# VH-VL binders against RecQ-mediated genome instability protein 1 (rmi1): the designs that were tried, part 25

Target 1, 235 residues: RecQ-mediated genome instability protein 1 (rmi1), of Schizosaccharomyces pombe (q10160)
Amino acid sequence: MNQTTTLSTELTELGVRVQNRWLQSLLDYLAKKHSTGANTTPQLVMQYLVASDIRESTTSEGAAPYIVSEQHNVRIENTMLLQIVRVREIGISIVNQLEYLNDLEELKKLKGQKVIRLVHDESGDEEQNDDDGLTEAQDAVQKGSELKKMCRLILEDSNGQRFWGLERKPIKGIQLSTKLGTKLLVKNVLVRRGVLMLDPNNTTILGGSIEEWDKDYFPKRLIEELKGELSKTKA
Below, E stands for the ipSAE of ESMFold2; O stands for the ipSAE of OpenDDE; V2 stands for 0.75 times the mean of E and O plus 0.25 times the DockQ between their complexes.

## First folded at step 12 (VH-VL; framework fv_mosunetuzumab)

Design z6 (from y3 with light chain T100Y; at its last look DockQ between E and O 0.58; V2 from the best seeds 0.00; counts 0 for: pae E 2.3 > 2)
Fold by ESMFold2, look of step 12:
Structure z6 (fold): chain C 235 residues (1-235), chain A 122 residues (1-122), chain B 112 residues (1-112)
Amino acid sequence: as target 1 above (235 residues)
Amino acid sequence: EVQLVQSGAEVKKPGASVKVSCKASGYTFTGYYIHWVRQAPGQGLEWIGWINPNRGGTKYNEKFKGRATLTADTSTSTAYLELSSLRSEDTAVYYCARGLYWSSSFHFFDYWGQGTLVTVSS
Amino acid sequence: DIVMTQSPDSLAVSLGERATINCKSSQSVLYSSNNKNYLAWYQQKPGQPPKLLIYWASERESGVPDRFSGSGSGTDFTLTISSLQAEDVAVYYCQQYYSYYTFGQGTKVEIK
């Protein structure tokens, strides 16, 4: 009937149940910015919502219906709205992951310095001597692709409950570089030994981030975290 | 209209504590963060911390960690700053300011209280 | 912490003349993911609290006269008052909100 009620209804149809106080705060901000007569669409609200902390922006109706870590062989048929707290690659050794990330960090440094290095006119393949021994890290850097096999996620719902998610099949957009706080809609997901079994059919990536978590994280802070994990396994 | 009305001036001795109030009106109190900023006489602005009145979460400038305590009472729409172990260097005008709630990122301050002078002297 | 440095510390400008205030951050406040500069400008008149003028480096707050404009990106920012008025006598502060909150030391603007 009014703008807030209409928007809430539209967003609920998309699987997102917003808190009224959050929506009102956003609408107040947008009204000042857009002047008179501006109508806010659900699409615009979603752009701000994916940049929010869902603990503040959404209600518990989109949260897990029980303590996930205590469940086995249950299916959550409801649509949940979740945010990614951490991403870990578990199908590739930490050493190879560190090699990949260090190479990306060096490329970022060189780009920032605006250093242009000449390549041989015919572009020699320096990796020829290591073709059969090429690591997955070296291969990903050479091909300009993400280092990816199988990710495990720490996920958080609107109530602040955190639980594991495991890719059963690769989901495009889930990799080490995925922004922290990325929003997911997860529907009809199997829970095995307290872990959500994710795949492309039950997971929709909405995007976004939580800026406080994500700034200055990838790749430098991730490298530090992985080094710490490696040191503990070798002790 | 949005208003932030602060408590009156305070005079304290070194080692004491002070509690400054900030009463909000004209908007939904739990829909915004409250920040605290101070300004020593003739000097610039220094951020102290924020409180989220909705969930009670706080963040502090490390300079004030352990001495500053931020609280909020949603029933009266009032935020509080308590600063302990006062020193003469804490003499300043203390402001509360409203920050955006809808975002998970750091943001600017759109409305400010009138300020509360805290004087710390023997 | 990100250190914000303003220049000049003070300036005197004739009525109707252009005033220019610079602000430099010790590190970039541009977040590449959203292409926004996390930089605000405040005006503080004597005996008053600061008042928000500009946010996101260049966006004017509602009710702020159009003679105020902000520009710049990354580490270097400018507040410009295109035609100084008597009521613009104040101290002006830049503030970053990229990582927590820090303010420049202020620039005092006076009528010459």
Scores: ipSAE 0.598, ipTM 0.812, lowest interface PAE 2.3, mean pLDDT 87
Fold by OpenDDE, look of step 12:
Structure z6 (fold): chain C 235 residues (1-235), chain A 122 residues (1-122), chain B 112 residues (1-112)
Amino acid sequence: as target 1 above (235 residues)
Amino acid sequence: EVQLVQSGAEVKKPGASVKVSCKASGYTFTGYYIHWVRQAPGQGLEWIGWINPNRGGTKYNEKFKGRATLTADTSTSTAYLELSSLRSEDTAVYYCARGLYWSSSFHFFDYWGQGTLVTVSS
Amino acid sequence: DIVMTQSPDSLAVSLGERATINCKSSQSVLYSSNNKNYLAWYQQKPGQPPKLLIYWASERESGVPDRFSGSGSGTDFTLTISSLQAEDVAVYYCQQYYSYYTFGQGTKVEIK
C-alpha cells in the first residue's frame, strides 16, 4: 500500500479526510527535511493539518451537508471538521474584556523590554529566568480562561461555508485567546436558527491555527475590533 | 528533479503588456504556490505576488495591484505573469519561484526559475 | 511593510576566513505560536537566480555546505560563512516572509 493511502486511511479513522494532493505535498516536504521519509506518522501529519487551511487540506466529506444558516431544529449527524474564524465572549461586557486585554498587552510590552535589557547587560548568569517570563504570560492567558462564560464562534468548513457556533456549555480550550484557525471536530450537533449548539459532548478541539489569521491578532487586533463594536453600540 | 523553466527575454514599448510563462516539472504542480519576484538591473529583489494553482487564488503586492495578473494552467503545469501598462521602471529580470503550500503561512522560496528579462524601451 | 536592512553593503574577505552578514527587520519576524523566525537567506551569483541557503533563520537547505549557518531571532539575524570559498562570491539577501515578502538590499561578498 502506498504510504499516502495508509496515512489517509489512518487519518480518516481520526475523523479527518485529507486531500491527496495536500498530503503528497506534505510528504515531499518531509522527505526533503528528513532524509528518511519512512517515519511519517499520522500524528505528525495531524500537526501539519491543524496548521493548515482545511479548505485546502481536507475534502468536502467533512463539511456541513447543507446550508447551516437556513436550518432550524435540525441535528447534523455527520462529523464535521471546522476551523474557527472568530471568537467572541458574549458573557462578559466588552469594557471588561478590553480592560483585560489591555493589561495583557502591557505585560507583553514589559516583557519585551526586559528581554532587550537583558541582552545589553553583559552579566552571563541569568539565562535561567527568561523561561519564567514566557510562563507568566502563558499563565496570564490561562487566567483569562477563568473569565470565560460563553463564547460565540464564527466557524468555517472545508467548503468555505461560514456559520455561527454558540457554546451551550463551556468547552475547555475555547476562549477569547483561542487561536484563529483552531480546528474542531463537531459531531451530532443541533442547529437552532442557523447556529450550531456546541458543548463538550459534541465538540472536540484538535488545535492548531491559521497563521495568516492568527498573526498579530491577539490581543492588538482583537482590542481594535472590540473598540469598534463598543463605538457602534454607543451610536 | 524540480525545475522551473521560464519563457525567453521580452522587449516591449511603454504602455504595452508582457506575459511571462513559468513551466514547472519534477513535482505536483498543484501542491505548491508559485511566486513572482523581479529584480531591476543592479537592484534588489521585489515580490510581485503568488498564485495557488489548485484554486487559482492569488495575492498581490499592493504596488502591482491592478497591473499584474497571475494565472496558472494545471494541464500544462505552467504559471503566467502578465504585467500591463509597462513603464521603463518595469525593466527587470522576472523570476518565478516555488513556495511551500502545506501550511497557511507565508513560506520561503526553495526553487527558482532562471529568470526572464523584460526590457521596456521607447 | 517590514523593512529588511542588511549590513554591510559589501564585504571583502580572504579565502578561508569567516564572512558575517547581518540583517535587521523593522518588526519582529518571530511568530510566538510556533516560535519560528520567518527569515530566509539566499545566495545569488551573477546571471543566476537566487538560491535558498537558510530558512527559518537557522535551518540549512539541502545541499548547502556546512560552512553556511544562520542565527538570530526576532529582529536581528546573521548569516555566517565559516570559511569563505571562491565559489561563495555572490550577493546574499535576507528575506522575511512573516508578513508578505520583503528582501534586504543585498550584501556583496568578494574575495580580498
Scores: ipSAE 0.479, ipTM 0.791, lowest interface PAE 1.6, mean pLDDT 89
ESMFold2 (binder alone), look of step 12: mean pLDDT 92; pTM 0.946

## First folded at step 13 (VH-VL; framework fv_mosunetuzumab)

Design q2 (from z2 with light chain T100Y; at its last look DockQ between E and O 0.54; V2 from the best seeds 0.00; counts 0 for: pae E 3.8 > 2)
Fold by OpenDDE, look of step 13:
Structure q2 (fold): chain C 235 residues (1-235), chain A 122 residues (1-122), chain B 112 residues (1-112)
Amino acid sequence: as target 1 above (235 residues)
Amino acid sequence: EVQLVQSGAEVKKPGASVKVSCKASGYTFTGYYIHWVRQAPGQGLEWIGWINPNRGGTKYNEKFKGRATLTADTSTSTAYLELSSLRSEDTAVYYCARGLYWSSSYHFFDYWGQGTLVTVSS
Amino acid sequence: DIVMTQSPDSLAVSLGERATINCKSSQSVLYSSNNKNYLAWYQQKPGQPPKLLIYWASERESGVPDRFSGSGSGTDFTLTISSLQAEDVAVYYCQQYYSYYTFGQGTKVEIK
């Protein structure tokens, strides 16, 4: 069996149906790196898949079988591969979200300044690696998880259909800081009034991102979007 | 072996259009992007745009939007750049180049065509 | 647009000596999510198209001699030729592909 066929079969078992042309392109790249060649595993392919646009990397077999927005009280039995286009927290006030995001932005600036200082002080004083800055960043990420209540998602399938997803129960890893383009496997999901009802039992996070969407989005662009929404609500 | 073979040199008048071809071989044509880059005589490199031969998706440098049209024929594994409303400043060697396609990100160019000289003169 | 600035514009180096070319971007080309620098180096000889040398700031293209190396991160990058050979006479370009595509102005490397 051709390596491509074998890998495709194995990936299908994982709920991912890849386009052959994309897989071949990836294999060519990996061969060029001399890193994996004949040792390409489905797991390795998956690492690149979650970093891809599923509209380009996967077939329509993993897409929604119908127009989701037109469906009501229908359960989709098909396992769908979806990517996150947008995340909104709807269980917390916009003002509280903005406060949190502004704090994060300030922390990032402080960290960036420390890194620049470390590069310029080639002077030999063994100042103690204040591991404190990494701990604060970890704490900030943890605080983000604590602030999570309920997220609404804009999701996209391999055909480019966009539709809403709503958390019925909190899903670990879905939050304001979730990378845009994160891949989800959604199975046996209920659709109500054109919205996917998401919970930990029907939603698996594969991870990844679409770089074009995710670059420079969090938190700066998100802050701008939330400010815009706040202004509309006051008008 | 991966090869990109471009069409021959062109001489055009101001206001005319030029269409340059790039024939790809030695790889799956729909598995990579084709980029176009130009280089004016004695100058640096300027990116024009890319095409995804698989779906025909394109992205352009804003400088060339409205004047540059990228197309691809999958049956012949050939990409085309058409540039309209030519000016003397468009005199350059035009290159096609292959870009990786495994991710949604921008990628470097691993193979290049030999280049096509386009001269715009009155 | 991200502006790429190379230094020097021209470099004359003796055979067997080290050549160093710098490239600076107007903004960071480091993507934090994958910790990759979206920077490439190309070599262009007269009458030829550019040839890829280095990608992801430090990864060498297949068939490129070991004397070529790329280093740097964020906004500051360096191409090094550890021992200049006669065949290395060319113009070298850095390229960012973090946001669209832009090139440095080029550095001409000559033999002293």
Scores: ipSAE 0.437, ipTM 0.788, lowest interface PAE 2.2, mean pLDDT 89
Fold by ESMFold2, look of step 13:
Structure q2 (fold): chain C 235 residues (1-235), chain A 122 residues (1-122), chain B 112 residues (1-112)
Amino acid sequence: as target 1 above (235 residues)
Amino acid sequence: EVQLVQSGAEVKKPGASVKVSCKASGYTFTGYYIHWVRQAPGQGLEWIGWINPNRGGTKYNEKFKGRATLTADTSTSTAYLELSSLRSEDTAVYYCARGLYWSSSYHFFDYWGQGTLVTVSS
Amino acid sequence: DIVMTQSPDSLAVSLGERATINCKSSQSVLYSSNNKNYLAWYQQKPGQPPKLLIYWASERESGVPDRFSGSGSGTDFTLTISSLQAEDVAVYYCQQYYSYYTFGQGTKVEIK
């Protein structure tokens, strides 16, 4: 049995539709690296696949069935494999997000010279002292938690179509620090006004990244992007 | 056996254009990137750009953007480099090289063509 | 836009002795997410195209003899030929592939 065909069938059972030419190039590489003709499992291929660009590694059977931005009140019942192009926090002001990111960078400097631990506080936000000098951003850094309310994503399918996804409910693992190119399986998703309505029940995070997009992105390039967005709003 | 076989040497006048071919065999042409690298006589290696034969996308070293054009013909498994507005500094051996495709990032080159000498003289 | 600088420009080494080539990048080529150095070494013998020797800074390509080894991290890298053979007379290039592709200027290795 052709190894490429067998693996492709098995990967489809795991929810991904791999491109044959991509799979063959990976198998050729692995055969050279292993030198022993090791049996390649679908699980091993998945590890490489989540680190890939799905525009090259997967077929259109996992893509959106139509132009998403033109749809309203439709449900995509099929499972789609998508990759995250950008993450934006829309429930917290850009100024507070910038404060959070800058404070995180400052903490990294201090950690490089002297180890500092954040104090964890689970008592809530209604303390008057917090109101005086501790923003949501400062509180998140102090607690060692992600600054998170509600994210909007730019998503991309295997055909290169980009569209918005909005968290209706918080999805654990989706935050400003989420790696660019993270793979998602999304099914039974409602599309409203051209936006995928995401929640933990319709979204599975596979992980991974696209190295070209993610290298040196968080937090410095994100800070630059947010500053640019803020300047346009104020100008 | 993976092979990249390039077209023969060229002699050109300043201001002309040259088109170098790179015929691939022994592997799935659309499953790998093709890079172009040049080497002036007695000098080091300089990356020119890449083409993705599957999608037709290209990237160029800024030094060559506007003068270099990369194309591919999947029916003949052949990649092409066209370099315009030639001058004496373009005298070099031009190599095609295969880049890995299964990765989402930049990679090293595992197979190289034999090289094509392009001489630009009056 | 990462500049790669090799040293020395040339060296002469007696047969069977150690040859050491240094390569320095203008910025780190270590990707923290996978902890890999995006650095390759190529050998170019007279009249031939370059041949891949080392990738990920320290991993030998298939068929490359054990006497070739790569080391280093971040911005400073070394190619070592532990016991120089006659067929190792060549020019050696380092190459970064962290951001696009740039090569060092080359190091010529000769028999003394």
Scores: ipSAE 0.418, ipTM 0.737, lowest interface PAE 3.8, mean pLDDT 86
ESMFold2 (binder alone), look of step 13: mean pLDDT 92; pTM 0.945

Design q3 (from z2 with heavy chain T30D G31S; at its last look DockQ between E and O 0.51; V2 from the best seeds 0.00; counts 0 for: pae E 3.7 > 2)
Fold by ESMFold2, look of step 13:
Structure q3 (fold): chain C 235 residues (1-235), chain A 122 residues (1-122), chain B 112 residues (1-112)
Amino acid sequence: as target 1 above (235 residues)
Amino acid sequence: EVQLVQSGAEVKKPGASVKVSCKASGYTFDSYYIHWVRQAPGQGLEWIGWINPNRGGTKYNEKFKGRATLTADTSTSTAYLELSSLRSEDTAVYYCARGLYWSSSYHFFDYWGQGTLVTVSS
Amino acid sequence: DIVMTQSPDSLAVSLGERATINCKSSQSVLYSSNNKNYLAWYQQKPGQPPKLLIYWASERESGVPDRFSGSGSGTDFTLTISSLQAEDVAVYYCQQYYSTYTFGQGTKVEIK
């Protein structure tokens, strides 16, 4: 349709090649929901698209041009649209990561009990406020920051090909809490030993998630997965 | 104008298989999931599974794993439910229903087929 | 699996009066990230397939009369028919779509 063609063209200019079948189903839904509402814009479509599975919502023009795992020292100059399947912190031990995640869960449970804990902590006024004995996990929780050093990603393109991405420099928005299915635009990326070498210059985070993957994942299922990975290192 | 038209009633013996069809019209077939739901006489509704016609992916209610097979033929805009090893308790009206898949999550069913009575007896 | 429990099993209401159907899920069906309740209501008249009435707990499907409304959040939901009409005699089902798909056992609404 003319509306579908216009939207598809505008989205392509943003680096996203939508499947017409997916776009039509969205427009049918939005028309039913918004009987007299605002016109559908590419920005509105992008809100739904970043929440989609790009295997269904996009065409192969944004996919990897070859089997990535078989490549070494090549540069993918084209812009790819990718979605994050898994995030792993590889610069911090699994034990410390589990400590961090458990501390976050404990803090959530104690929200309604902060008054009681403050009363008990007040009685120890000789206690130091800063202590260099903090673990990386304790420090991150105390500062209200993410536990992060260097992440490795499992990435997926519109064709369902999965491959590794390694964070060579910190990319804001990539951490343990990053939603599964988060969309990335990756351009001019070096492939080394079958791995995409990611940095802030070649990676743009579009956001979003895949709700089926992400619901109830962080932190509980991540904890379970990390415990399983720790057991494998014992064997 | 969305229509889901199902095949006619079936009478089967225990241990047999049945294949129910659901022909879609009035929309782009491979832009939506097809779900299957059954209703035993005088009973409520029970979800069987879904198929994504675009890629052939399926998901089944654990109760029906190993007995139910969902397929789709995009050239004819038709979805199929095959249920094997039939028992008398499989006697029910079987419905196909349309679900959205522009979303990456589960969704409600906006259009339903007329139902197909499958009777397992004798 | 999320178990959906409706109450009452049957309900007799005079023409023009209010009908209220309750649905309780064994787990929350609210996804906090989008603040949506994954809950639908269906109407099924004798010899007919179910018909979608309400989705996202409170949003009416196109063509559904204003007398039908949905409310509730988390685990407790209500379908209200503000002024029962003769054509509303049916069985009503709630359905969650938060994790797989399960239906309540149904509530039969009759004219008193």
Scores: ipSAE 0.413, ipTM 0.732, lowest interface PAE 3.7, mean pLDDT 86
Fold by OpenDDE, look of step 13:
Structure q3 (fold): chain C 235 residues (1-235), chain A 122 residues (1-122), chain B 112 residues (1-112)
Amino acid sequence: as target 1 above (235 residues)
Amino acid sequence: EVQLVQSGAEVKKPGASVKVSCKASGYTFDSYYIHWVRQAPGQGLEWIGWINPNRGGTKYNEKFKGRATLTADTSTSTAYLELSSLRSEDTAVYYCARGLYWSSSYHFFDYWGQGTLVTVSS
Amino acid sequence: DIVMTQSPDSLAVSLGERATINCKSSQSVLYSSNNKNYLAWYQQKPGQPPKLLIYWASERESGVPDRFSGSGSGTDFTLTISSLQAEDVAVYYCQQYYSTYTFGQGTKVEIK
């Protein structure tokens, strides 16, 4: 069995249906990168998959079988591979969100300044300062999780269809700081008025991002978007 | 073996259009992006745009928007660059290049065509 | 647009000696999510297209001799030829592919 076929089968079992051409291209690359004939694993492929645009990397078999926006009280039994285009927190005021995001931005600036200072001070104590930055970033992510109530998502399938997803229950890992292009597996989901009803039982986060979408988005661009929304609501 | 073979040199007048071809072989044509890069005589490299042959999606350098048109024919594994409203400053060697894409929207170029000299002269 | 600046513009090195080319980006080309530098190095010989040498700042393309190495992160990058050979006479370009595609102005490497 061709390595491609075997990997495709294994990935299908994981709910991911890859395009053969994409997989082959990846395998060609990996063969070049790894001079050592190390066997490409499904896990390794998944790392690249979650970083890909699923419109290019996956087949239509993982797409929504219907025009989702036209569906009401329909359950989609098929396992869908989706990617997050946008995340909005709808359970928290925009003002509170902006306050949080501004605080995060300020913290990042302070950290950046510290790093610049450390590069200029040739003094030898390299070890201790790397740990504090990771901890603060982790704390910030943790604080973001604490602020989470309910998210509304714009989702996209492999065919490029975009539709809404709404959390019925909080899903761990879906928050304002969630990377754009994050991959989700959605199974047996109810569609109401063209919106996917998402919960922890029907939604699995695979992770990843689309670089083009995610780069420089959080928090700066998100802040701008939220400010724009706030201005419209006052109008 | 992966090969990109470009069309021959062109001489054009100002205001004319030129269409350069790039025939790909040795790989699955619709699985990779084709980029176009030009190089003026004695100058550096300038990115023009890319095309995804599979979907026909394109992206252009803002400098060339409206003048450059990228197309691809999957049946012949050939990519095309058309540049309109030619100026003397467009005199350059034009290259097609293969872009590898799996995880990002941005690519490095692993294979290059031999280049096509386009001369714009009155 | 991210501006790429190489230094020096030209370099004359004796055969067997080390050649070092620097490339600076006006913005970081490090993507935090994957910790990869979106930087490539190309070699261009007279009358030939560019040839890929290094990608992801430090990964060597297949078939490229071991004497070529890339290093750096963020905004500062270096291409090193550990022992210059006669066939290494060329113009070298750095390229960022982090945001759009831009090249350095090139560095001409000659034999002294």
Scores: ipSAE 0.440, ipTM 0.780, lowest interface PAE 1.5, mean pLDDT 89
ESMFold2 (binder alone), look of step 13: mean pLDDT 92; pTM 0.941

